Miniprotein binders against q96jn8r1131to1294. Designs and how they scored, part 122

Target 1, 164 residues: q96jn8r1131to1294
Amino acid sequence: TLEFLENHGKNILLSNGNRTATRVASYNQGIVVINQPLVPQLLVQVRIDFLNRQWTSSLVLGVITCAPERLNFPASACALKRAAWLLRGRGVFHNGLKICEKFGPNLDTCPEGTILGLRLDSSGGLHLHVNGVDQGVAVPDVPQPCHALVDLYGQCEQVTIVNP
Below, E stands for the ipSAE of ESMFold2; O stands for the ipSAE of OpenDDE; V2 stands for 0.75 times the mean of E and O plus 0.25 times the DockQ between their complexes.

## First folded at step 10 (miniprotein)

Design Wh (at its last look DockQ between E and O 0.83; V2 from the best seeds 0.00; counts 0 for: pae O 5.5 > 1.5)
Fold by ESMFold2, look of step 10:
Structure Wh (fold): chain B 164 residues (1-164), chain A 83 residues (1-83)
Amino acid sequence: as target 1 above (164 residues)
Amino acid sequence: SKEEDLFKEAEEFAKLALELLEKGDYLYAAEYYLLAAEDALEAGNPELAFEYARKAIELAKKSGNEEWLEEAEELLEKIKEEL
């Protein structure tokens, strides 16, 4: 079953059989990783449960291609300068640097209840789904194995893994 | 060279910081300025690192986040040793 790993950001509390992650302090230190690597046909979905609109930026979604179980996470996913492909706001980032100015919707404006999904296609392309709708290929050839990552940053205080 | 690559990376992080400043996200902008400062220092440009670190401190103070301010001030002290 899909769960968040016990190795996570310092401000995260896991609950609901490790399917729900809550950031319980501050605005960062909220990185969580899904316990199973992505494979073709595996759709990893999280629902945005709680937002605090006092903050400006919101969650980051993406993948890491290094083993996550004992990785030391930085305070924020923006500092992942290796083995990371991330979606933030409207942009796509590789190892901290922007490689695409606009892809899909603006994650900073997604409301509570939005279901965000990640999957690999058969060519290693990373797809974003929003409320069940495929937004296309965000990253064309992600190395495998990779794990889905969520950074409960700023506005985003809680997400829950949901079934497709 | 590695130093040239780090300098370019520092400039890219500074550009990202400015984007976030324009959106009013002071804390995220400060995080990017710290990344820029660290790269500039590793690139052997402590004067540029000082400028980026000072900007990060300014934004951290504006945000009121004390825990983040301490990290930025520690980096600034390291940079001063290289000036």
Scores: ipSAE 0.791, ipTM 0.903, lowest interface PAE 0.9, mean pLDDT 92
Fold by OpenDDE base, look of step 10:
Parts: C-alpha cells; structure tokens; sequence
Structure Wh (fold): chain B 164 residues (1-164), chain A 83 residues (1-83)
C-alpha cells in the first residue's frame, strides 16, 4: 500500500496509517516522501485536505531519485540540489533551478479537495494529473527508481494519499 | 570551473528569489537568497554573498521567520570574516 515514509520533515505528523500528512507547526519543514517508487503506469495521487491562508504559496510536488530513507530533508523542497524534479506554482524545477516557466495549473492556487497525481509513462516522462485530468509531461525523462515527494509548504497544511 | 558553476547557480537562485518577491512570496524568496548567498560565498565572492544574505535577512524579517533570520545572520557573520 502507498504510505508516507517515516523519514519526513520535522513539522510533519503522520496519521491514518501514514496516508495522511499534517504540518503542525510553522510554514515549512513539511517534506514527505511516498514509500513505493514510481513505476510506469502507476498513478500516485494526493488530495489537498486543508489550506491555511495565513501563509503564502502552497505545496510542492515532485520526485527524487536518491534513497529517501537516508535523506536529510531541508526546510523546503527548493533546497534540494540533487536528484530532484519539482513542480511549484506553474514552474518545473530540477535540482533547484527552474527548467520550465509555465506548466499546468498554478499549484499555489489549487483549492482544498484538489487531487494531484504523478505518473510515469513508458518513456520515463513524468505526468501531472489534476483531478484526474492528465496535464501532460512535466519532465520528459526521469531516472528510475524515483519516489514521489510532497512538500507541505505555506498554505498547504494537510494532504492525504488517495486511490485512483 | 566549480567556482564558475557556483556563481552561476547563485545568480539563478537570486533571479528566482526576485521573481517570487515580485508576487509577494517573501518566504521562498528568503530561502532562495539564502541559497544564493551560500553559493556565492563558496564561489569565492563574499561581496555578492553579503548582498544576498542581507536580502535574506530582510525577507526573513518580513515573513516573521526567526529561524531563517538566525541562519541568515549567522551566514552574514561568516561572510564578514572573508571580506
């Protein structure tokens, strides 16, 4: 079953069989990683459960290709400088640098209840899904194995892994 | 060279920080300036690092993030030693 790993940001509290992540303090230190690596055609989805408008920005979604169990998570996903492909706002980032200016919907403005998904295609392309709709290839060739990463940042205080 | 790459990365982080600042995202902007400062320092450019660190401090204050403020101030002191 899909769960968040126990190696996570220090402000995260896991619940619901480690399927729900809640950031219980501040606006950062909220990185979580899903236990099973992405494989072609596997759709991994999380639902935005709660947003706190006290903060700006929102969750970051992406993948890492390093071993998640041993990773010392920084305060935010933007500090990952290796083996990281991230979606933030409308941008796509690789190892902290923006590689695409405009992709898909603005993650910073996704309301509660939005279901965000990641899927690898047969060619290694990473797809973003929003409420079940394939938004296209965000990253054309992602090394495998890779793990889905969620940074509960800013407004985003809780997410839950949901089945397709 | 490694230093040139670090310098380039620092500039990219600063650019990203500025973009975020333009939309009012002080939080992430502060982090990017902090990253920029670290890279600039490692690249052997303490003057540039100093500028970025100061920006990080400013934005940390605006965001009310005491942790980042402390980190940025510590970095600033380290930078001053190399000026």
Amino acid sequence: as target 1 above (164 residues)
Amino acid sequence: SKEEDLFKEAEEFAKLALELLEKGDYLYAAEYYLLAAEDALEAGNPELAFEYARKAIELAKKSGNEEWLEEAEELLEKIKEEL
Scores: ipSAE 0.023, ipTM 0.334, lowest interface PAE 5.5, mean pLDDT 90
ESMFold2 (binder alone), look of step 10: mean pLDDT 87; pTM 0.853

Design Wi (at its last look DockQ between E and O 0.82; V2 from the best seeds 0.69)
Fold by OpenDDE base, look of step 10:
Structure Wi (fold): chain B 164 residues (1-164), chain A 83 residues (1-83)
Amino acid sequence: as target 1 above (164 residues)
Amino acid sequence: SKEEDLFKEAEEFAKLALELLEKGDYLYAAEYYLLAAEDALEAGNPELAFEYARKAIELAKKSGNEEMLEEAEELLEKIKEEL
């Protein structure tokens, strides 16, 4: 079963069998990683449960290729400088640097209830899904194994892993 | 060199900070300026680090985030030791 790992950001509280992550303080320290690595054809999805409008920006979604159990998480995903491919706003980032300006919908404006998904295709392309709709390949060739990562940042205070 | 790479990374982070600032995201912009300052300091450019740290402080104040402000001010003090 898909769950968030116990190794997570300092402000995260896990619940619901570790399928729900809640950031209980501040605006950062909210990184979580899903336990099972992404494999081709597996769709991993999270739902945005609650947004706090006092903050700016929102969640970051992506993958890491290092061992998540031993990872010392920074306060925010933007500080991940290795083995990381991230989606933030409309941008795609690799190891902290922007590699694409405009991709898919703006994650910063996704409302509560939005279901965001990640899926690897047979060629190693990482796809973003929004409410079940494939938005295309965000990253063309992602090393495997990799794990889905969510940074509950800014407005995003709670997400839950949901089944397709 | 490693220093050159750090310097380049610092500039990229500062660029990202500026983009965020333009859309009013002071909080995230501050974080990127902090990252830029750290890289610049490690790259051996305390003058540039100082500039980025100051920007982070300004934005932390605008966002009303005391935690960020304290972090930025501590970094600024470290940078001053290298000037």
Scores: ipSAE 0.497, ipTM 0.800, lowest interface PAE 1.1, mean pLDDT 94
Fold by ESMFold2, look of step 10:
Structure Wi (fold): chain B 164 residues (1-164), chain A 83 residues (1-83)
Amino acid sequence: as target 1 above (164 residues)
Amino acid sequence: SKEEDLFKEAEEFAKLALELLEKGDYLYAAEYYLLAAEDALEAGNPELAFEYARKAIELAKKSGNEEMLEEAEELLEKIKEEL
């Protein structure tokens, strides 16, 4: 059963059997990680439950390849300068720096109810799914094992893991 | 060298900060300026790090976010120790 790890950002409250993450303060300190690594047949999906539009930017979604159980998370995923591949807005970022200007939809404009998914293909390509629809390969060759990460940043105040 | 790579990375973070500033996201821009400042300091350029940290402080003030301002001011004080 997929759950968010107990090790998470300091402004996160886990609920609903650790399947729901809520950012309960400020705009950051909202990193959560899924409790098992991605494998080609595993689709990890989260639903955006609540957005606060007073903020400009929204959630970040991606993977890390370091072991997450005792990692000291930075305040925001943008500070992950090693072993991280992230989707922010329409950009793809590796270790904090942009490697692709435009991929998939703009995450900053995804409404409440959007279901975002991550999976690996057999070649180690990282795929984004949006409302069940595969957007293609965001990152062609992610090292394994890797772990799905969500940063409840800015607008995004709550997400819930949903079954495929 | 490691210092040259950190300088380039700092410049890239500063470019990202400017992109976010253009969108009006003062908080994210401040976060990217702090990343740039940290890299510049590690690269042995505390003068550049100071410039980036001051920009982060300015943007934190515009945002009204006291947590970001406190973080930016703490980094500035750390940088001053190496000027």
Scores: ipSAE 0.793, ipTM 0.900, lowest interface PAE 0.9, mean pLDDT 93
ESMFold2 (binder alone), look of step 10: mean pLDDT 91; pTM 0.911

Design Wj (at its last look DockQ between E and O 0.76; V2 from the best seeds 0.69)
Fold by OpenDDE base, look of step 10:
Structure Wj (fold): chain B 164 residues (1-164), chain A 83 residues (1-83)
Amino acid sequence: as target 1 above (164 residues)
Amino acid sequence: SKEEDLFKEAEEFAKLALELLEKGDYLYAAEYYLLAAEDALEAGNPELAFEYARKAIELAKKSGSEEFLEEAEELLEKIKEEL
C-alpha cells in the first residue's frame, strides 16, 4: 500500500491512513516521501486537495535516491543538495540546481483536483503524468532505488495519494 | 577547489533567486538568497554572503515570514563575525 512515511517535514500532519498529507502551519516544512520505491511500470499519483492563495508558488514533485527513513528534511525541497531530482513550476532541478527551464505544465498553476503522477520507464526515465496524461521524460536516467517526494510548499496545503 | 565550487553554486542560487523575484515569487527568492549566502560564507567570501543575506532578509520581510526572517538574521550575524 502506498502511503507517506512517518519521517516528514515538521509542519505536516498525516491522515487517512497516511495517504493524506496536510501542511498545518506556515508555507514550508512540508516535505513528504512515499514509502514504496519507484519501480518501472509503477505509477505513483497524488492529488492536489487544497490550495491557499495567501502564499506564492506551489508543490514540488520529484524523487530522492537516499534512504528516506533517515533523511533529515530541510525546510524546503530546494535545499536538497544531494540525491534529488525535482520538478517545480516548469523547471527540472538536480541537487538544487536547475537543469531544465521548461518541462510540462507549470506546477505552480495546477488547480485543486489536479492529479500528478511519477513513473519510471524501463530505461530509468522519470515521467511526469498530469491528470493521466504522460508529459514525457523529465529526467532521463534516475538511479534506483528512488522514492517519490512531494514538498507541500507555498499554496499547496494538502495532497492525497490516489490510485491510478 | 571546494571553495570555487561553493562560489559557483552560490552564484547559481542567486541567479535563481533573481529569476523568482522577477516574477514575484518572494518566498523562494528569499530562500535561494539564503542558500547563496550560506555557500558564499563557506566559500570564504563573507562580503558576498553579507549581500545575499541582506537580500534574503529584505524579501523575508516582504513575504511576512517571521520564522524565515529569524533564520536569515541569525546567518547575518554569523557573517558579520567573519567580516
Scores: ipSAE 0.569, ipTM 0.835, lowest interface PAE 1.0, mean pLDDT 94
Fold by ESMFold2, look of step 10:
Formats: sequence, C-alpha cells, structure tokens
Structure Wj (fold): chain B 164 residues (1-164), chain A 83 residues (1-83)
Amino acid sequence: as target 1 above (164 residues)
Amino acid sequence: SKEEDLFKEAEEFAKLALELLEKGDYLYAAEYYLLAAEDALEAGNPELAFEYARKAIELAKKSGSEEFLEEAEELLEKIKEEL
C-alpha cells in the first residue's frame, strides 16, 4: 500500500492513513517521500488538495535514488544536491542544477484537483502524468531503486496519494 | 578541480536565485543564494560566499522566515572566520 514515509519534512502532518500530507506551517520544510520504490508497473499519483496563492512558487515533484528512511531532509528539495531528479515550474533539475528549461506543464500553475503522476518506463525513463495524460520522458535513465518525492513548497499545502 | 566545480555550481545557484528574484519569489531566491554561499565557501572563496550569504539574509528578512534567517546567519558567521 502506497503511503508517505514517516520520515518527512518538519512542517508536514500525515493523515488519512499516511496517504495525505499537509504542510502546517511556513512555506517550506515540506518534503515527503512515497514508501515504495518506483517499478515499471507502478504509477504513483498525488492529487493537489489545497493551494495557498499567497506564495509565488508551488510544489516540486521527482525522485531520489538514495535510501529515504533515515535521510536528513533539507528545508527544500532545491537543496538536494545528490541523488535527486526533480521537476520544478517548467524545468527539470538534477542534483539542484537545471538540465532542461521546459518540460511539460508549469507546476506552479496547476490548480487544486490536479492529479500528478510518476512512473518508470522499461528503460528507466521517468514519465510525468498530468490528470492521467502521459507528458513523456522527463528524465531518460533514472538509477533504480528510486523513490517518488513531493516537496509541498509555497503554494502547495496539501496532497493526497490516489489510485490510478 | 573540485574547487573549480564548486565555484561553477555556486554561479549556477546564483543564476537560479536571480531568476526567482525577478519572478518576485524572494524566499526561494534566498534559499538559492544560501546554496551558492555554501558552495563558494567550500570552493575557498569566502569573499564571494560572504556576498551571497548577505543577499540571502537580506531577502530572508523581507520574508519573516525566522528558521531560515537563523541558518543563514549561522553560515555568515562561519564565512567570517575564513575572511
């Protein structure tokens, strides 16, 4: 069963059987990780439940390739300088550095109710899904094992794991 | 070299900070400036690290994020030891 790990950002409160993550303070300290590694048949999906438009930027979505259970998370996913492949705004980032200016939609403009998905293809390519629609390969060959990560940053105050 | 790579990485974080500052995201810009400062210090350039850390602190004060501000000021004190 897909759940958010108990090891998470300081400002996260888990609920709904650890399937809902809420950032209950500030604008950051909101990193959560899915408890199972990605495998090709697994589509991990989260729904954006609540946004606070007071902030400018929104959630970050991606994967980490290091073991997440004991990792000391930084305040924000942008500080993951190792073992991380992330989508932020319109860009793709590897270990904090931008490697693609534009891939898929702008995550900073996704409204409440948007369902965002991650899956690996058979060659290890990381696919983004938006409301069930495959946006293509964001990252061509992600090392395995890897875990899906969401940073409830800025606008994004709550997400819930949903079934495909 | 490792120092040259860290210096280039610091410059990339500073570019990201400027990008976010232009979008009006002062808190995110401050976080990127702090990353740049950390890399510049590790690269052996404490003068540049000081400049980046002061920018991070300035932006953090505008945002009111006390925990980040404490972290940024702690880094600034470490940088001052290397000046």
Scores: ipSAE 0.766, ipTM 0.891, lowest interface PAE 1.0, mean pLDDT 92
ESMFold2 (binder alone), look of step 10: mean pLDDT 89; pTM 0.881

Design Wk (at its last look DockQ between E and O 0.77; V2 from the best seeds 0.68)
Fold by ESMFold2, look of step 10:
Structure Wk (fold): chain B 164 residues (1-164), chain A 83 residues (1-83)
Amino acid sequence: as target 1 above (164 residues)
Amino acid sequence: SKEEDLFKEAEEFAKLALELLEQGDYLYAAEYYLLAAEDALEAGNPELAFEYARKAIELAKKSGNEEFLEEAEELLEKIKEEL
């Protein structure tokens, strides 16, 4: 079963059989990673459970291709300068640098209850799903193996892995 | 070169900081300015690194986050060693 890895940001508490991640302090140190690599057609989904709307920016969603079990996570996903493809706000980022100004919805405005999904297509393209609806290819050719990553940043204080 | 790439990366982080500042996200903007400062320092430009670190400190003060402010001030002291 899909779970968040025990190796995670220091402000994360895992619960619900490691399927729920809660940021229990501060505004950052909230990186979590799914315990199994993405394989073609596997859909990994998380639900936004709890937001603090006092802040502007929210979660970051994406993938890393380095081994996640022993990785020393930075405080925030924006500092992942290697092996990372991330969605933040409306932008797509590779190793911290913006490579696409606008893709899919604005993650900073997604409400509680939104289900966000990631999957690889047969060509290695990374797809974002929003409430079950495919938003298209965010990144055309992601190296495998890769793992789905969520940074519970700012607004986002809790997410839960859900089945497709 | 590695130094040219780091300088360009620092400029991109500074642009991202400005975008977030315009949106009122002072903490995220400050984080991007710290990334820019780190890259500028590694690129061998401690004067530019100092400028970026000062901006991060200013925004950290505006955000009221004392933990981040301490982190930013620590980086500024490291940069001063190379001025």
Scores: ipSAE 0.733, ipTM 0.866, lowest interface PAE 1.1, mean pLDDT 92
Fold by OpenDDE base, look of step 10:
Structure Wk (fold): chain B 164 residues (1-164), chain A 83 residues (1-83)
Amino acid sequence: as target 1 above (164 residues)
Amino acid sequence: SKEEDLFKEAEEFAKLALELLEQGDYLYAAEYYLLAAEDALEAGNPELAFEYARKAIELAKKSGNEEFLEEAEELLEKIKEEL
């Protein structure tokens, strides 16, 4: 069963069998990691449950290749400087630096109810799915094993893991 | 060298911060300026670190995040010791 790990950002409260993550304070400290590593053809999806328009920006999606159980999470995903590939807005980031300017839809403008998915293909390509639609390869070659990461940042205050 | 790499990373973070600022995203902009400041300091450029830290503080004040402001000000004080 897919769940968020107990090791998470300090502003996160888990509920619903650790399938729902809620950021209960401020705009940051909201990183969560899904327990099972991504394997080829496994689609991991989260739904945006609540947005707070008080803040700017929104959630970050991505993967980490380090051990998530021991990870000391920074206040935001942008500070992950190793073993991290992230999708934010329309950009793709690797170890904190932007490696792609425009990819897929703007995550900052996804409304509540949007279902976002990550999937590895047989070649190690990381795909983004939006409401079930494959947006293409965001990262062409991701080391394995890797774990899906969600940063509940800015507007995004709650997400829930959902089944395909 | 490691210092050169850190310096380049600092510049990249500052660039990202500026882009975000232009988009009105003060939160991320502040965080990236702070990251830039940290890198610049570690790279041995306290003057540049000071500049980035000040920008981070300015944006933190605009966002009203006291926790982040405290962190940024702490870094600023550390930077001042290296000037």
Scores: ipSAE 0.555, ipTM 0.827, lowest interface PAE 1.1, mean pLDDT 94
ESMFold2 (binder alone), look of step 10: mean pLDDT 91; pTM 0.912

Design Wl (at its last look DockQ between E and O 0.63; V2 from the best seeds 0.00; counts 0 for: pae E 7.3 > 1.5)
Fold by OpenDDE base, look of step 10:
Structure Wl (fold): chain B 164 residues (1-164), chain A 83 residues (1-83)
Amino acid sequence: as target 1 above (164 residues)
Amino acid sequence: SKEEDLFKEAEEFAKLALELLEKGDYLYAAQYYLLAAEDALEAGNPELAFEYARKAIELAKKSGNEEFLEEAEELLEKIKEEL
């Protein structure tokens, strides 16, 4: 069963069998990691449950290749400087630095109810899915094993893992 | 060298901060400027670190986030010790 790990950002509270993550304070400290590593053809999905328009920007979605159980999470995903591939807005980032200017829809403008998914293909390509639609390869070759990561940042205050 | 890499990374973070600022995301921009400041400091360039930290503080104030403001000001004080 897919769940968020107990090791998470300090502003996160888990509920619903650790399938729901809620950021209960401020705009950051909201990183969560899914317990099972991504394997080829496994689609991991989260739904945006609540947005708080007080803040700007929104969730960050991506993968890490380090051991998540021992990870000391920074306040935001942008501060991850190793073993991290992230999608923010329309950009793709590796270890904090932008490697792609425009990819897929703008995550900052996804409304509540949007279902975002990550999937590895057989060649190690990381795909983004939006409401079930494959947006293409965001990262062509991701080391394995890797874990899906969600940063509940800015507007995004709650997400829930959902089944395909 | 490591210092050169850190300097380059600092510039990239500053660039990202500017992009975020252009779309009105003060908090995220401030965070990237803070990262830039940390890199610049570690690279042995406290003057540049000071500039980035000041920008982070400025944007933190605009965002109204006192918690982050405190963090940025703390870094600024650390940088001042290296000037």
Scores: ipSAE 0.222, ipTM 0.626, lowest interface PAE 2.2, mean pLDDT 92
Fold by ESMFold2, look of step 10:
Structure Wl (fold): chain B 164 residues (1-164), chain A 83 residues (1-83)
Amino acid sequence: as target 1 above (164 residues)
Amino acid sequence: SKEEDLFKEAEEFAKLALELLEKGDYLYAAQYYLLAAEDALEAGNPELAFEYARKAIELAKKSGNEEFLEEAEELLEKIKEEL
């Protein structure tokens, strides 16, 4: 069963059998990681449950390619300088550097109820799904093993893992 | 070269910092400036690293995050030793 790892950002409270993550303070320290690595047959989906629009930026979604169980997470995912491939706004980032200016929808404007999904294809390409619709390959060759990561940053205060 | 790659990476972090500053995300902007400072120092350009670290400190103060401000000030002191 897909769950958020117990190792997470310090402002996160896990609930609902560790399938729901809530940022309970501030606007950062909200990194969570899915407990199983991505494999080609696995679609990891989270629903945006609650947004606080007073913040300007919203969640970051992506993968970490190192073992996540005992990492010391930074205040935000964008400070991960190694082993990270991230989607923020419309941009794609590798180890903190933007590698694609525009991909998929703008995550900063996704409303509550949006379901965001990540999967690997057979070539190691990382696909973003939005409300069940494949947006294509965000990252062409992600090293394996990798784990899905969500940073409940800014606007995003709660997400829940949902099944396809 | 490794140094050229680090300079390019530092410039990209600084560009991201400016984007976040335009949005009013002071802590994110400060974090990216500090990353730029670390890369500039590793690339052997402590003067550029100093400039980026000062910007990180300024924005950290605006953000009110005392933990990050302490980290940024620690890096600035390290950079000063190499000027």
Scores: ipSAE 0.032, ipTM 0.442, lowest interface PAE 7.3, mean pLDDT 88
ESMFold2 (binder alone), look of step 10: mean pLDDT 91; pTM 0.916

Design Wm (at its last look DockQ between E and O 0.87; V2 from the best seeds 0.66)
Fold by ESMFold2, look of step 10:
Structure Wm (fold): chain B 164 residues (1-164), chain A 83 residues (1-83)
Amino acid sequence: as target 1 above (164 residues)
Amino acid sequence: SKEEDLFKEAEEFAKLALELLEKGDYLYAAEYYLIAAEDALEAGNPELAFEYARKAIELAKKSGNEEFLEEAEELLEKIKEEL
């Protein structure tokens, strides 16, 4: 069963059997990781439950290949400088640095109710899904194993794991 | 060299900070400047690190986030030891 891992950002409160993550303070310290690695045939999906539009930027979505159970998370995913491939806004980032200017929709404008998904294809390509629609390959060769990560940054105050 | 790579990385993070600043996201810009400052310091360029850290502090003050400001000021004090 997919759950958010107990090791998470300090401003996160887990609920709903660890399937819901809420950022309960400030604007950052909201990194959560899914408890199982991505494998072919597994689509990990989260629904954006609550947004606060007073902030400018919103959530970050992506993967890490570090062992997540004892990882010391930075305040924000932008500071993950190793073993991280992230989607922020319209950009794709590897180890904190931008590798693609435009991929998929702008995550900073996704409304409440949006369902965002991540999966690996058989070649290790990382796919983004938006409301069930495959946006294509964001990163062509992600090392395995990797875990899905969400940073409840800025606007994004709550997400819930949902099944396809 | 490691120092050359860190210096280039610091410049890239500063460019990301400028992108966010242009969008009006002062907090994210401040976070990117702090990363740039850390890299510049590790690259052996404490004068550049000082510049980036002061920018992070200025933006954090505009945002009113005291926890981030404390962390940024701690880095600035560490950088001063190397000036």
Scores: ipSAE 0.768, ipTM 0.892, lowest interface PAE 1.0, mean pLDDT 92
Fold by OpenDDE base, look of step 10:
Structure Wm (fold): chain B 164 residues (1-164), chain A 83 residues (1-83)
Amino acid sequence: as target 1 above (164 residues)
Amino acid sequence: SKEEDLFKEAEEFAKLALELLEKGDYLYAAEYYLIAAEDALEAGNPELAFEYARKAIELAKKSGNEEFLEEAEELLEKIKEEL
């Protein structure tokens, strides 16, 4: 069963069998990691449950290739400087730095109810799915094993893991 | 060298901060400037670190995030010791 790990950002509270993450304070400290590593053809999906328009920006999606159980989470995913590939807004980031300017839809403007998915293909390509639609390869070659990461940042205050 | 790499990284983070600032994303901008400041300091460039830290503080004040402001100000004091 897919769940968020107990090792998470300090402003996160887990519920619903650790399948729902809620950021209960401020705009950051909201990183969560899904327990099972991504394997080829496994689609991991989260739904945006609540947005708070008080803040700017929104959630970050991505993967990490380090051991998540021992990860000391920074306040935001943008500060992950190793073993991290992230999708934020329309950009793709590797170890904190932008490697792609425009990819897929703007995550900052995804409304509540949007289902976002990550999937590895047989070649190690990381795909983004939006409401079940494959947006293409965001990262062409991701080391394995890797774990899906969600940063509940800014507007995004709650997400839930959902089954395909 | 490692210091050169850190310096370049600092500039890249500052660039990202500026891009975000231009579109009104003050929160991320502040965080990126803080990261840039840390990198610049580690790179042995306290002058540049000071500049980035000040920008982070400015944006932190605008956002009203006292916790972040405290962190940024602490870094600023550390930077001042290296000037």
Scores: ipSAE 0.421, ipTM 0.759, lowest interface PAE 1.5, mean pLDDT 93
ESMFold2 (binder alone), look of step 10: mean pLDDT 90; pTM 0.897

Design Wn (at its last look DockQ between E and O 0.88; V2 from the best seeds 0.00; counts 0 for: pae E 1.51 > 1.5)
Fold by OpenDDE base, look of step 10:
Structure Wn (fold): chain B 164 residues (1-164), chain A 83 residues (1-83)
Amino acid sequence: as target 1 above (164 residues)
Amino acid sequence: SKEEDLFKEAEQFAKLALELLEKGDYLYAAEYYLLAAEQALEAGNPELAFEYARKAIELAKKSGNEEFLEEAEELLEKIKEEL
């Protein structure tokens, strides 16, 4: 069963069998990692449950290739300087640095109810899915094993893991 | 060189910070300026690190995030030791 790990950002409260993550304070410290590593053709999805427009920006979605159980989470995903591939806004980031300016829809403007998914293809390409639609390869070759990561940042205050 | 690479990364982080600031995301901008400061310091450029750290502190004050402000100020003090 897909769940968020107990090792998470300090402002996160897990509920619903660790399938729901809620950021209960501030705008950051909201990183969560899904327990099972991504394997080819496995679609992992989260739904944006609540947005708080008090803040700017929104959730970050991506993968890490280090062991999540021992990861000391920074306040935000942008501070992950190793083993991290992230999608934020329309950009793709590797170890904190932008490697692509425009990819897929703008995550900062996704409304509540949007379902975002990550999937590895057989060649190691990381795909983004939005409401069930494959947006293409965001990262062409991701090392395995890797774990899906969600940063509940800014506006995004709650997400829930959902089945395809 | 490694230092040159670190310097380039610092500039890239600062660029990201500026882009975020231009669209009004001062919270994220502060975090990227802090990253830029750290990289600049590691690159052996404490002067540049100092500038980035100051920007981070400025934005942190605007956000009211005391924890982040403390972190940024600690870095600033570390930078000052190398000036």
Scores: ipSAE 0.463, ipTM 0.783, lowest interface PAE 1.3, mean pLDDT 93
Fold by ESMFold2, look of step 10:
Structure Wn (fold): chain B 164 residues (1-164), chain A 83 residues (1-83)
Amino acid sequence: as target 1 above (164 residues)
Amino acid sequence: SKEEDLFKEAEQFAKLALELLEKGDYLYAAEYYLLAAEQALEAGNPELAFEYARKAIELAKKSGNEEFLEEAEELLEKIKEEL
């Protein structure tokens, strides 16, 4: 079953059989990774459970292609300078730098209850799903294996893995 | 060259910091300025790194986040050794 990996950001508490991640302090140190690599046709979904609107920016979604179990995470996903493709706001980022200005909805405005999904297509393209609707290819050819990553940043204080 | 690429990356981080600052996200802007400072230092430009670290510190003070402020101040002290 899909779970958040025990190796995670320092401010994360895992619960609900490691399917729920809560940021319990501050605004960052909230990186979590899904325990299984993405494979074609596997849809990894998380629901936004709790937002704190005192912060301006919200969660980051993406993938990493290095082995996650023993990785030392930075405080925030923006500092992942290697092996990372991320979605933040409406931007797509590779290794911390923006490669696309506008893709999909603005993640900073997604409300509680939004279900966000990631999957690879057969060509290695990374797709974002929002409430079950495929937003298209965010990144055309992600190296495999890769793992889905969520940074519970700023507004986003809790997410839960949900079944498709 | 590699140094020119590292310098360009530092400028891109600083640009991202400005975008976030315009939206009022002082903490995220400060994080990007700290990344810019680290990259400028790696590029062999400690004077630019100092400028970016000072900006990160000022934004951290405005946000009131003591943990980040301490990290930013430690980087600034490291940069001063290279000035």
Scores: ipSAE 0.631, ipTM 0.831, lowest interface PAE 1.5, mean pLDDT 91
ESMFold2 (binder alone), look of step 10: mean pLDDT 90; pTM 0.895

